VH-VL binders against q0aze0. Designs and how they scored, part 261

Target 1, 268 residues: q0aze0
Amino acid sequence: MKIILVNNRFKENTEKKAQEIAGQLSALNVEVIIDNGLDEPYAGTVDFIMVLGGDGTMLRAARRYGQRAIPVLGVNMGTVGFLSNIEINELAEYLPLILREEYSLEARMMLEVAVFQQQSLLTRVFCLNELLLRSNSPRMLSFALEISGQKLEPYRGDGLIVSTTTGSTAYSLSAGGPIADPQLDAFIVTPVASHIINKRPLVVSPEREISLHLLEEREAIIGIDGQIKMDFGAENRVLIKRAPHPLLMVNLKAKPFFTSIDRSLQRQ
Key: E = the ipSAE of ESMFold2; O = the ipSAE of OpenDDE; V2 = 0.75 times the mean of E and O plus 0.25 times the DockQ between their complexes.

## First folded at step 11 (VH-VL)

Design R12 (framework fv_inotuzumab; at its last look DockQ between E and O 0.82; V2 from the best seeds 0.65)
Fold by ESMFold2, look of step 12:
Structure R12 (fold): chain C 268 residues (1-268), chain A 123 residues (1-123), chain B 112 residues (1-112)
Amino acid sequence: as target 1 above (268 residues)
Amino acid sequence: EVQLVQSGAEVKKPGASVKVSCKASGYTFTDYAIHWVRQAPGQGLEWIGGINTYTGDTYYRRKFQGRVTMTADTSTSTVYMELSSLRSEDTAVYYCARDESYYDYLTGTFDYWGQGTLVTVSS
Amino acid sequence: DVQVTQSPSSLSASVGDRVTITCRSSQSLVYSEGNTYLSWYLHKPGKAPQLLIYDVSNRFSGVPDRFSGSGSGTDFTLTISSLQPEDFATYYCLQATHFPLTFGQGTKVEIK
């Protein structure tokens, strides 16, 4: 069995813990790859992914590995999050179940984001929480939103968020979007500081295609899961679709979403 | 609009401790980590460490491990840095600076800085 | 620790001059998905440092377009296309791809 341990190299103590866990797994004849983000993603066959950290570490794992349809377990390292399932001090208790593959999976919709320059594909990335389009200057943006070829009236403001239901508690919430049950598949489209009063958040079928482009030459940025940033200008367009594969989150321990949201929202 | 306001200058004797505050305003406190950077006389900038205001996690340069403690008070939007066992070489201007965070993920980019706090260590 | 070396340590220039400052890292600064956490700061005595450039080449909001950043991997450059009187200062690069975070030694840009 081959497992990837994902940690965040920026916080030194998570790497030490990853090494300890790798040693324990190797003693059980489990091959372990540690991914702190400094190397290219492991390209070979992998059976399971274990994320040691908070929701931000899970987002990086999802972007790197989510399209491979590999079970992903979030392990809380002492920080409260929406995407962890067990705590680090419970890992030994649950490890036998992990090794026997005795767990259930919860599918979480991901976004596929394609950025174009004129008519050429510039890049394609995947996203678990949200795409943020925002101004990169003191000036507001004027931009067009199309949903499955249907052109909405132009937007004017600081930007727009297109999130999954998983991302509904992240930037989308701060911008006035609803909290959504992460078991639903949907896009949530949330304006950021819109100067057009009637631009309310939209909940959109996951079968739709969402397109964004600027209507005036302005400096803008596309952010992905708050961790990837790309320049975005009048020559660019972005297309957002449901990703081919959902993230497959491991459930070993019941963690009711609705019971946990108050505590998690206190941090934000 | 975004402001980081630090406590005033301190004069300390060798062996003492100093606690510098950094009060944030004009933004959502837990959206940004706070780092501390110092500049000793005639020297460049030196990163000391930081605290993630969302998670409460701290990270310290090994040189300062065991001598530095950083805490955050979300109710007052204030971060504190305490440096103990002071030496004359700790004489410096200490800055706080914010770093965009997203949960436990940090970029290490310091977009806004406090005004600086001079700490002088002398007998 | 990752070493970050700036060059030159100091330079003299006149208003209107084009200035380049280099920053070389002992290891690649490329992180996950190509993110490169290299930033540039301006620092004047008695004032707080100011962010100029982040992620190698992105100008921070409100920074004049005469400032630009470039580079990849281990080698990075800050360019000031036409020096202004307010640009005489010490400049620092910072790498944040590797722990611990490390600044370059600084480059003092002085009036000729």
Scores: ipSAE 0.645, ipTM 0.849, lowest interface PAE 1.9, mean pLDDT 90
Fold by OpenDDE, look of step 12:
Structure R12 (fold): chain C 268 residues (1-268), chain A 123 residues (1-123), chain B 112 residues (1-112)
Amino acid sequence: as target 1 above (268 residues)
Amino acid sequence: EVQLVQSGAEVKKPGASVKVSCKASGYTFTDYAIHWVRQAPGQGLEWIGGINTYTGDTYYRRKFQGRVTMTADTSTSTVYMELSSLRSEDTAVYYCARDESYYDYLTGTFDYWGQGTLVTVSS
Amino acid sequence: DVQVTQSPSSLSASVGDRVTITCRSSQSLVYSEGNTYLSWYLHKPGKAPQLLIYDVSNRFSGVPDRFSGSGSGTDFTLTISSLQPEDFATYYCLQATHFPLTFGQGTKVEIK
């Protein structure tokens, strides 16, 4: 068995814990790769991914490895979030189950985000939460939204969020988007400070494609999961699809979404 | 408009503690982390540490571990930095700075700064 | 810790001059997903520091076009194409790719 441990570069305790866990796993004849984000994603075959940290660390792990259909376990280390399944102090208890592959999996839809320039692909990224288009200035953006070839009325505002249902409790929520059942596959399209007062978010079928481009020569930014950002201009286009593969989140411990949502959201 | 407003100048004796506040406004408080940076007379900028206002996690430079405590009050959108066992070398202008955060992720880019707080440690 | 060294420590220039400041890190600042956490700041005495450039080459909102950033890996440059009176200050680079965050020692731009 081979396991990747993903930790947080800013949290020394996660690095230390990763080393400790690696030692323990090695003693059990498990090969371990530690990923702190400074190197390229491990390209070899792996059986399991443990994420040591919070939701941000999980998002990074999802972007790096989610397309590989590998079980991903969130191990919380003193943070609050939606994407961790067990606490670090519980790992020893659940380790035998992990090694025996006695756990359930929850499939979470991911986004496939493609950014183009004059029909040339600049980058393609898979992400778990959302894509954000926002202005890089105090000025509003004018941009076109197209859904499966259907052109909507031009948007004017600070930006737009295209989120998965997993991401519904993230930035989309702060922008006024609905809370979605993570077991549901759908796009959530949430305006960010729209010029049209109370412009409603859209819930869109995962079978559809979403396209965005600017209608004016303005400077904007594309953000992915709050961690990746790139300049976005009038000559750029972004295409959002459902990722071909979902993230396979490991469920070792029952964590009811709806009963815990109020508690988690109160911290935002 | 994004603003970080810090508390006023402090004069302390060696061995004492100082607590500086940084009140944030003009944005969602828990969407950004707050870092603290200081500048001693004739010296450059030095990173002290930061606090994630969403998770409550703190990130301290090893040099200050054991002496520095950062806290956040979401009800008042205020971050505090307390430095104990003050030394003459702690005399500096202390700045708070905003950093974009997403859950436990930080960028380390300080887009907005407080006006600074002079802390003088003198016997 | 990652050391960040700026060059020069100080320079004298006139209004209209092209000014170049370099920042060298002891380790690569490239993060695996393409991000490079290198930013530049302007600092005047008695004032709060101001963000100029982030992620090596992106101008922060409101920053004049005369400011530009470039570089990769371990070598980075801040360029002021035409120095203005308000640009006389101390400039700092900051790396945040590696913990702990570390500043360069600063470059003071003075009036010739």
Scores: ipSAE 0.552, ipTM 0.846, lowest interface PAE 1.0, mean pLDDT 93
Fold by ESMFold2-Fast, scan of step 11:
Structure R12 (fold): chain C 268 residues (1-268), chain A 123 residues (1-123), chain B 112 residues (1-112)
Amino acid sequence: as target 1 above (268 residues)
Amino acid sequence: EVQLVQSGAEVKKPGASVKVSCKASGYTFTDYAIHWVRQAPGQGLEWIGGINTYTGDTYYRRKFQGRVTMTADTSTSTVYMELSSLRSEDTAVYYCARDESYYDYLTGTFDYWGQGTLVTVSS
Amino acid sequence: DVQVTQSPSSLSASVGDRVTITCRSSQSLVYSEGNTYLSWYLHKPGKAPQLLIYDVSNRFSGVPDRFSGSGSGTDFTLTISSLQPEDFATYYCLQATHFPLTFGQGTKVEIK
């Protein structure tokens, strides 16, 4: 069995724990590969991915490995997270279940984001939460939104978010989007500081294709899961669709999404 | 618009502790981590550590571990850095600076800075 | 710790001169998906540092076009195409790819 341990780069508290876990697994004849983000994603066959960190570290793991149909377990090392399933101090209890493959999987849709310059594909990336189109200057953007070939009235404002249901609690929520059950597959399209007061978030089928382009030359960027940034100009077009494979998240312990989000919204 | 306002200058004796505040305004407090950077007289900039205002996680440079404590109060949008067991070598201007974050992800880019707080340690 | 070395430590220049400052890291600063966490700051006595360039080559909002950044891996350069009076300052690079975050020692740009 091969397991990838994914660490964040502020890893003083995670590297020692990863080495400790690797030692435990090695004693059980499990090969461990550490992904600290400094190398290319591990290209070989692996059986399981364990993410040691918070939601941001899980998002990185999803971008790197989410399309390979490998079980991914979030192990919380901090105080807050929606994408972790167990705490680090619970890992020893659950290791036997992991090694026997005795767990359930929850499928989470992902976005496929393709950025073009005219007809040329510049890049293709996958993400778990969202794509954010935003102005990189004080000027508002004017941009076109098409959903499955249907052209909407132009948008004017600071930007737009195209989110998965998993991403409904991230940037989309801050911009006024709905909280969505992550068991549902849907795109959530949320305007950012729209000039048109009645522009509302849209919830659309995940089978639809969403395209965006600027109507005026502006400095803009597209952001992927808050971590990857790409310049976006009037000669660029982005196409967003459902990724071919969902992220397979491991459930070892019941995670009460609705009570977790309710407590988070109390802003204690 | 965006402001980080620090507490005033402090004079301390060796062995004392100092607590410097950094009050944020003009943005969503939990979307940015706050780091602390110092400059001793005639020296360059030195990173001390930071706090993720969303997760509460702290990150300290090893030489300050055991002496530094960073805390965040979301209700007042204020970050504190407390440095104990002060030595003359701790005499420096201390700056807070914000760092865009996304959950436990940090950019490590300091886009806006506080005005600085002079801490003088002398007998 | 990843060591960050700037060169030169100081230089003398006149208004209108092209100035280049180099920053070299002891290890590659490339992180996941090609992210390279290298930024440049301007610092004047009695004032807070100011961000000039982030992610190697991106100018921060309000920073004049004369400032540009370039480089990859371990070698990075800040260029000021035509030095202005307000540009006489100390410049620092910061690497944030490896923990702990480390600044270069600084480059002082002085009036010739």
Scores: ipSAE 0.778, ipTM 0.889, lowest interface PAE 1.0, mean pLDDT 90
ESMFold2 (binder alone), look of step 12: mean pLDDT 91; pTM 0.946

Design R13 (framework fv_inotuzumab)
Fold by ESMFold2-Fast, scan of step 11:
Structure R13 (fold): chain C 268 residues (1-268), chain A 123 residues (1-123), chain B 112 residues (1-112)
Amino acid sequence: as target 1 above (268 residues)
Amino acid sequence: EVQLVQSGAEVKKPGASVKVSCKASGYTFTDYAIHWVRQAPGQGLEWIGGINTYTGDTYYRRKFQGRVTMTADTSTSTVYMELSSLRSEDTAVYYCARDESYYDYLEGTFDYWGQGTLVTVSS
Amino acid sequence: DVQVTQSPSSLSASVGDRVTITCRSSQSLVYSEGNTYLSWYLHKPGKAPQLLIYDVSNRFSGVPDRFSGSGSGTDFTLTISSLQPEDFATYYCLQATHFPLTFGQGTKVEIK
């Protein structure tokens, strides 16, 4: 069995813990690869991925490995998150079930984001939460949104978010989008500080294609899961569609989404 | 308008502790981590550490581990840095700086800075 | 710790001059997804530092077009295409790919 351990670049304790876990797994004849984000994603066959960290670390793992249909387990390192399933102090208890493949999987849709310059593909990226189009200056953006070739009336504002249901509790929520059951497949399209008062969040079929482009020369950025940033100008176009494969998240322990988000919102 | 406002200058004796505050306004406090950077007279910038205001996680440069404590009070949008066992070489201007975060992800880019707090350690 | 070295440590220039400052890291700053966490700051005595460039080449909001960043891996440059009076300052690069975060020692740009 081959397992990838994914950890956070800023947490010295997660690097040390990853090394400890790697040693324990090697003693059980499990081959371990540590991914701290510095090297290219491991290209070979892998049976399982453990993410040691919070939701941001899970999002990085999803971008790197989510399209490979490999089970991914979030292991919380003392920072509570929505994408982790077990705590680090529970790992020893659950390790035998992991090694025997005795767990259930929850599929989470992902986005496929393709950025073009004129007719040339510049990059293709996958993500679990969202794409954010935002202004990179104090000036408002003017931009076009098309859904499956249907042109909406122009948008004016600070930007737009195209989110998965998993991403409904991230930037989309902050911008006024709905909280969605992550078991549903849908795009959520949420305006950011729209100048046009009737621009509402949209819930769109995951089979639709969404495209964005600027209507005026402005300094703008495309953000992917809050971690990857790309300049976006009037010569650029982005195409968003459902990724070919969902992220396969490991469930070893029941984690009630709705009560978790409810408690989080009450604390704000 | 984004602002980080720090507490005023401090004069301390060797062995004492100092606690510097950094009050944030003009943005959602928990969307940004706050880091601390110092500059001793005639020297360059030195990163001390930071705090993730959403998770509460702290990151300290090893040199300061055991002497520095960073805390965040979300009710007042204020971050504190306490440095103990002060030495003359801790005399410096201490800056807080804002770093965009996304859950436990930190960009590591300091886009807005506090005005600085001079801490003088002398007998 | 990853070492960050700037060159030159100081330089003298006149208004209108093209100024280039380099920053070299002891290890690659490329993160797995092509992100390179290298930023540049301007610092004047009695003032807080100011962000100029982030992620190697992206100009921060409000920063004049004369400032540009470039580089990859371990070698990075900040260029000021036509030096203005307000640009006489000390410049710092910061690497944030590796923990702990490390500043370069600074480059002082002085009036010739």
Scores: ipSAE 0.748, ipTM 0.879, lowest interface PAE 1.2, mean pLDDT 91

Design R14 (framework fv_inotuzumab)
Fold by ESMFold2-Fast, scan of step 11:
Structure R14 (fold): chain C 268 residues (1-268), chain A 123 residues (1-123), chain B 112 residues (1-112)
Amino acid sequence: as target 1 above (268 residues)
Amino acid sequence: EVQLVQSGAEVKKPGASVKVSCKASGYTFDDYAIHWVRQAPGQGLEWIGGINTYTGDTYYRRKFQGRVTMTADTSTSTVYMELSSLRSEDTAVYYCARDESYYDYLSGTFDYWGQGTLVTVSS
Amino acid sequence: DVQVTQSPSSLSASVGDRVTITCRSSQSLVYSEGNTYLSWYLHKPGKAPQLLIYDVSNRFSGVPDRFSGSGSGTDFTLTISSLQPEDFATYYCLQATHFPLTFGQGTKVEIK
């Protein structure tokens, strides 16, 4: 059995804990690879991924490994986020179940984002939460949105978010998008500070293809899960569709989504 | 308009503690982390640490570990940095700054800054 | 800790001059996904620092286009194509790839 431990580069105690866990697993004849994000993603075959950290660390793990159909477990080192399943102090209790594969999996859809310069593919990336198109200057954007070849009226505003249902509680929520059950598969299209008061968030089939391009030369950027940024100009186009594989999230104990979001909204 | 407003200047004796506040406005407080940076007289900028305002998770530079505590109060949109066992070399202007990244993952890029708080430690 | 050194520590320049400041790190700042967490700040006495450039080469909102960033790995530069009166300040680079975050020592740009 081979396990990847993904840790947070900002938490020194997470690195020590990863080494401690790796030693415990090694004693059980489990091979361990530690991924702190500084090296290229591990290219070999692995059986399980354990993420030691919060939602941001899970998003990084999903981009690096989510398309490989490997079970991914979120282990929280502090306050529980939306993407973690167990606390670090519970790991010893659940480790025998992990090693015996006694857990359920929840599939979470991911986005495939392809950015083109003219006719050439510039980059292709996957993400769990969302793509954000936003202005990188005080001027608002004018841009075109097409859904499966259907051209919408031009958008004018600060930007647009195309989110998964998992991402519905992230940036899309702050921009006025709906809260979606993460067990649903859908794209959520949420305008950012639109000048057009009647532009509403859209909930769209994940089988559709979404494309975006600027109608005027402006400084803009594309953000992926809030962690990757790319320049976006009038010569660029972005194409968004469902990723080939969902992220397989490990469920070792019940985590009620609706109770968690209700608590979060009352805290804010 | 994003704004971070810090508490006023403090004068402390060696061995005392100081607690500096940083009140945020103009954005959703829980969506962004806050970092603390200081500048001692005649020196450059030095990162102290940061706090995830939603989770309360903290990240401290090792030399401050055990002396610094960062907390966030979401009801008042305020972050606090408390530094204990003060020494003369802690005399500095202390800044809070917002991490530009939206999530739990910190980019360490500081897009908006507080005006600074002078902390003087003298006998 | 990753060391970050700026060059020069100070320079004298006139309005309209092209100014280049270098930032070197003791270790590569490339994160696995191609992200390089290197940012530049302008700081004037009595005022808070201001973000100029993030992720090596991206100008922050509202920053004039005379400011540009470049570089990769361990070597980075901030360029001011045509220095303006308001640009006389101390400039800092910051690496955030490695914990703990470390600033360069600063480069003071003074009137000639």
Scores: ipSAE 0.572, ipTM 0.820, lowest interface PAE 2.5, mean pLDDT 89

Design R15 (framework fv_inotuzumab)
Fold by ESMFold2-Fast, scan of step 11:
Structure R15 (fold): chain C 268 residues (1-268), chain A 123 residues (1-123), chain B 112 residues (1-112)
Amino acid sequence: as target 1 above (268 residues)
Amino acid sequence: EVQLVQSGAEVKKPGASVKVSCKASGYTFTEYAIHWVRQAPGQGLEWIGGINTYTGDTYYRRKFQGRVTMTADTSTSTVYMELSSLRSEDTAVYYCARDESYYDYLSGTFDYWGQGTLVTVSS
Amino acid sequence: DVQVTQSPSSLSASVGDRVTITCRSSQSLVYSEGNTYLSWYLHKPGKAPQLLIYDVSNRFSGVPDRFSGSGSGTDFTLTISSLQPEDFATYYCLQATHFPLTFGQGTKVEIK
C-alpha cells in the first residue's frame, strides 16, 4: 500500500507530525510519500491520500490528485474545517479501517477550467471550489457570459464567480450566492459587485458549459480556488465544465454539514 | 475600503513586554490571515509571523518562538502581537499586514498594511 | 532559511530613467502548479510598505503600468520603465515559497 501525505508548508508542527505518521505507517508496511507542495505531484500509482491540514491544503490536494480517482481523507490538525473528516488525535483509532478499506466514499464534483488565447489552449486546470474572474485595477470589467451556447446580456462589475456546490460556502457566499448542499451537483454563477441590478446568482446544471470573455481591454485575473492566479485579457476566453472525475472524499465518521455551516455563520 | 489601524507608539525598558494591536475594517475579518513585519533602524524588513484569524493558528519565525504571541479577537476584528523579554535590538517599527490569500492557505503576499507602530526599547 | 539577495543595494537615478532591480534566491521559488511566490514592495520612510507586484509579474490593483516584474526559478527583476518623483523609495522583494518568509535586504533608489 502506498499513501501520499499532503501537508501545509507554513505549519512547522505539521512537518514533524507528517514524519511521525510516515514512521508509524512504514512500521505497518505502508510506503509513504510526503507532499508539502514544493515538488511536482507524485507521478506514480498510489492507493490513498491523507491530507494533514485545513481546507486550503485539501483544495491543493484536490487540484493535484482529484482526477486520479484515489480516496482522499482530510485529517484536521487543530480546528475543524469543512473538508476534513477526522481529527489528528483520532487517526490511530481509524487507521485499521483505512488499511482495510472499511470506509465510504463521497463524490464531490470538480470544475475543469480551460483558458484559450485565440483558438489555442493555454492551460487546463481542475478545482474543487471555484473560478473567480476579477478586475486587477480600480476599473470595472465588461464581460460576456455564455451558458451552453446561450449568450446572456453583458455583465458590468468587479467580476464573476463560477462555483461548485462545495465552493458555495467560500467566495460565492461572500458575493451573495446561496449555500448549497455539497451532495448536489450544480454550478453556482455569482456576480461580484455587478452594476446591473437584475444580475442574480444562477444555479445551473453541471452538464452545461460556461464561457467567459472580456468585451473591452482591461487588466483582469482568473483565480482558481483562491490559490492560482492567471492574467486574463480581451484576447482570452475561458471555458468551464464539469471535470471528468469527482474528488472521492473518504467518510470515516458522520460530518454534519448543516450544523457546521450554521455554527460557522454564528462565529462570523 | 480595507483598512488596518494600529495602536500608538510604545516606549519600554529591557525585559518588559509590549502588546501592539491591529484593527481591521472593510472586509470579513476571519477570511484573511494577518502577518507581522518589523523594521529596525537602518535595517530591512523582517517577517515575524502570522495568524489565521478564523482558527487562531499561529506561525512564528524560529528566532521569535517563545517570545512572541499573536492573538485574534473576532468580536472587535483586532489582531494583537505581544513580544516579551524586550531587548534594545527589538527597537523597530512593527507593521501588521493582510495576507491576500483566502481560506487557510497563506500566500505570503501582503496586500494591505497598517500604518506601523514604533516600539522603542531603552534603559 | 532561503536567502534572498537584491542588487544593487542602492542606485542613483533621474526622473524619466529606466530602473532595474534584481532579486536572487538561494533555492528555486517555484511552488506546486508552477506558482512562484515572489512579491515586490515599495517602502518610504514614515509610511507603510505598499504591494507593487505579486506572483512574479502581476501588478497589484492601482499600481501604475510603469512597474513590471519578470523572472523565474531563482532570478527575478523589478523594472520601472520611466521613474517618477514618487518612485524614489526603497524596494523589497519577498519570497513566500519556503518557510520562513524572507525579504531581500532592500534596494534604495535615490535621486541623482
Scores: ipSAE 0.501, ipTM 0.785, lowest interface PAE 2.8, mean pLDDT 88

Design R16 (framework fv_inotuzumab)
Fold by ESMFold2-Fast, scan of step 11:
Parts: sequence; C-alpha cells; structure tokens
Structure R16 (fold): chain C 268 residues (1-268), chain A 123 residues (1-123), chain B 112 residues (1-112)
Amino acid sequence: as target 1 above (268 residues)
Amino acid sequence: EVQLVQSGAEVKKPGASVKVSCKASGYTFTDYGIHWVRQAPGQGLEWIGGINTYTGDTYYRRKFQGRVTMTADTSTSTVYMELSSLRSEDTAVYYCARDESYYDYLSGTFDYWGQGTLVTVSS
Amino acid sequence: DVQVTQSPSSLSASVGDRVTITCRSSQSLVYSEGNTYLSWYLHKPGKAPQLLIYDVSNRFSGVPDRFSGSGSGTDFTLTISSLQPEDFATYYCLQATHFPLTFGQGTKVEIK
C-alpha cells in the first residue's frame, strides 16, 4: 500500500508528526510519500491520502490530488475543522481500519476553473470551496455573468463568489450566501457587496457552465480556495464547470453536518 | 478602512519582559493572521513570528522560541507579542503586519502594517 | 534557513531613472500549484513598511504602474521604470515559501 501524507509548510510540529507517522506506516510495510507542497504533486499511483492539518491543508490536497479518485482522510492537529474526520490522537485506533479499507466514502463536488486571456487558456485549476472575483482597489467592478449561454444583467459591486456546496460555509456564507447540504451538487453564486439592490445568491445546477468577465478595465483578482490569487483584467475571462471527479472523503466516524455547523455558528 | 494600531514606546532593563499590542479594525479579524517583524538600529527587517487568528496556531523563529509568546483576543481584535529575558540586542522598532489566512493557510504576504513600537533595552 | 540576498545593497539614482533591484534565494521558492511566495516592500525611516508586489509579479492595490516584479525559482527582480521623489527608500524582498520567513538585507535607493 502506498500513502501520501500532506502537511502544512509553516508548522514544524506537523512536519515532525508526518515523519513519525511515516515511520510507523513503514514499519507496517506501507510506502509513504510526504507532500509538504514544495515539490510537484506525486505523479505515481497511490492508494490513500492522509492530510495532517486543518481545512486549509485539506483544500490544498484536494487541488493537488482530488481528481485522482483516491480516498482522502483529514486528520486534525488541533482545532476541529469541517473537512477533518479524526483527531491525530485517534489515528492509532483507526489505522487498522484504514489498512483493511473498512470505511465509507463521501463524495464532494469540485470546481474546474479555466482562465483565459482573450481566446488563449492561461491556466486550469480545480478547487473544493470556491472561486472569488474581487476588486483589488477601492473602485467597484462592473462585470458580466453568463450561465450556460444565458447573459444576466450586468453586476456592479465588489465582486462575486462561485462556490460548491462544501464551500457554502466559507466565503459564500460571509457574503450572505445560504448554507447548503454538502450532499447536494450545486453551484452557489453569491454577490459581494452588490450595489444593485435585487442581486441575490443563486443556486445553480452543477451541469451548467458559468463565465465571468469585466465590463470595464479595473484592477481585480480571482482567488481560488483563498490560497491562489491571479490578476484579472478586462482581457480575461473565467469559465467554471463541475470538475470531472469529486473528492472522495474518508468517513471513519460519524460527523453530522447540521449539528457541526450549528455549534460553529453559535461560537462565531 | 483597514488599520493596525500598536501600543506606545517602552523602555526596559535587561532581563525584563515587554508586551506590545496590535489592535485591528476595518476587517474581519479571523480572516487574517498577524505577524511580528522588528528592525534594530542600522539593521534590516527580521521576522519574529506570527499567529493564525482563526486557529490560534503560533509560528516562531527558533532563536525566539522560549522567550516569545503571541496571543490573540478575538473579542477586542487585538494581538499581543510578549518578549521576555530582554537583551540590549532586542532594542528595535517592532511592527505587526497582517497576513491573509484561509483556515490554517497563511499567505505569508504582509499587506497592512502597524505604525511600529520602539522598544529600548538599556541599563 | 533559506538565505535571501539583495543586490545592490545601495544605489544612487535621479528622478526619472530606471531602477532595478535583484533578490536571490538559496533555494527555490516555488510551492504548490506553482505559487511562489516572494513579496517586495518599501520602507522609509519613521514609517511602517508598505507592500508593493506580492507573489512575484502582482501589484498590490494602489501601487503605481511604475513598480513591477518578475522572476522565478531563485532569481527575482523589482523594477521601477521611472523613479519619483517619493521612491527614495529602502526596499526589501521577503520569502515565505520556507519556514522561517526571511527578508533580504535591503537595498537603499538614494538621491544621486
């Protein structure tokens, strides 16, 4: 069996813990690849991905490996997150179940984001939470939203979020979007500080294509899962589709979504 | 309007501790981490460490570990840096700076800075 | 630790001059998805540092067009296409790919 361990670049304790876990797994004849983000994604075949960190580290793992249809387990190293399933101190208890493949999988949709300059593809990325279009100056953006060839009335404001249902509790929630059951496949389109009174969040079929472009030359950025930023100008266009494969999240213990989000909102 | 406002200048004796505050306003406190950077007279900028305001995780440069502590109070949107066992070499202007975060992710880019706090360590 | 070296350590220039500052890291700064955590800051005595460029080449909001960043891997450049009076300052690059975060030693841009 071959496992990738994904850890955070800033936390010395996660790197040390990854080395310790790798040693334990090697003693059980499991080959381990450590991915701290500094190298290209491991190109070989693997059986399992273990993420040592919080939700941000899981989002990075999803962008790198989510399209490979490999089970991904979130292992929390402290504060409980939405995307982790077990705590680090529970790993020894659950390791036999992992090695015997005695767990269930939960599929989470992902976005495919393609950025163009005029007609040329600049980049293509995948993400689990959202794409954010935002102004990079105090000036409002004017931009066009098109859904499967249907051109909506122009948007005017600070930006727009196109989110998965998993991302409904991230930036979209902060901008006034709905909380969505992550078992649903849908895009959630949430305006950011719209100056047009009746622009509301939209819940859209995941089979649709969403495109965005600026109607005026402005300084803007697109952000992917809060971690990747790209300049976005009037010569650029972004196309958003459902990614070919969902992220396959490992469930070793029950974590009911609705009670988890309810507790989180009471604390925040 | 994004602002980071730091506490005033301090004069300390060798061996004492200093606690500098950095009060944030104009944005959602937990969407950005706060880092501390110092500049000693005639020297360049030196990163001390940072705190993720969402997770509470701290990151310290090894030379300061054991004598630096960073804490965040979300109710007042304030980050504190306490430096103990002060030496004359700790005389510097100390800056706080914000760093865009996303859960446990930090960008490592310091987009807005506090005005600085002069800490003088002399006998 | 990853070493970050700027060149030159100081330079003299006149208003209207093209100024180029180089930053070199001892290790590659490329991270996941090709992201490269290198930023540039302007610092004047008695003032807080200000962000100019992030992620190698992206201008921070409100930063004038005369500032541009370029580079890849270990070699990075900040260019000021036409120096203005307010640009006489010390410039720092920062790498944030490797722990601990490290600044370059700084480049002073002085009036000729």
Scores: ipSAE 0.705, ipTM 0.867, lowest interface PAE 1.3, mean pLDDT 90

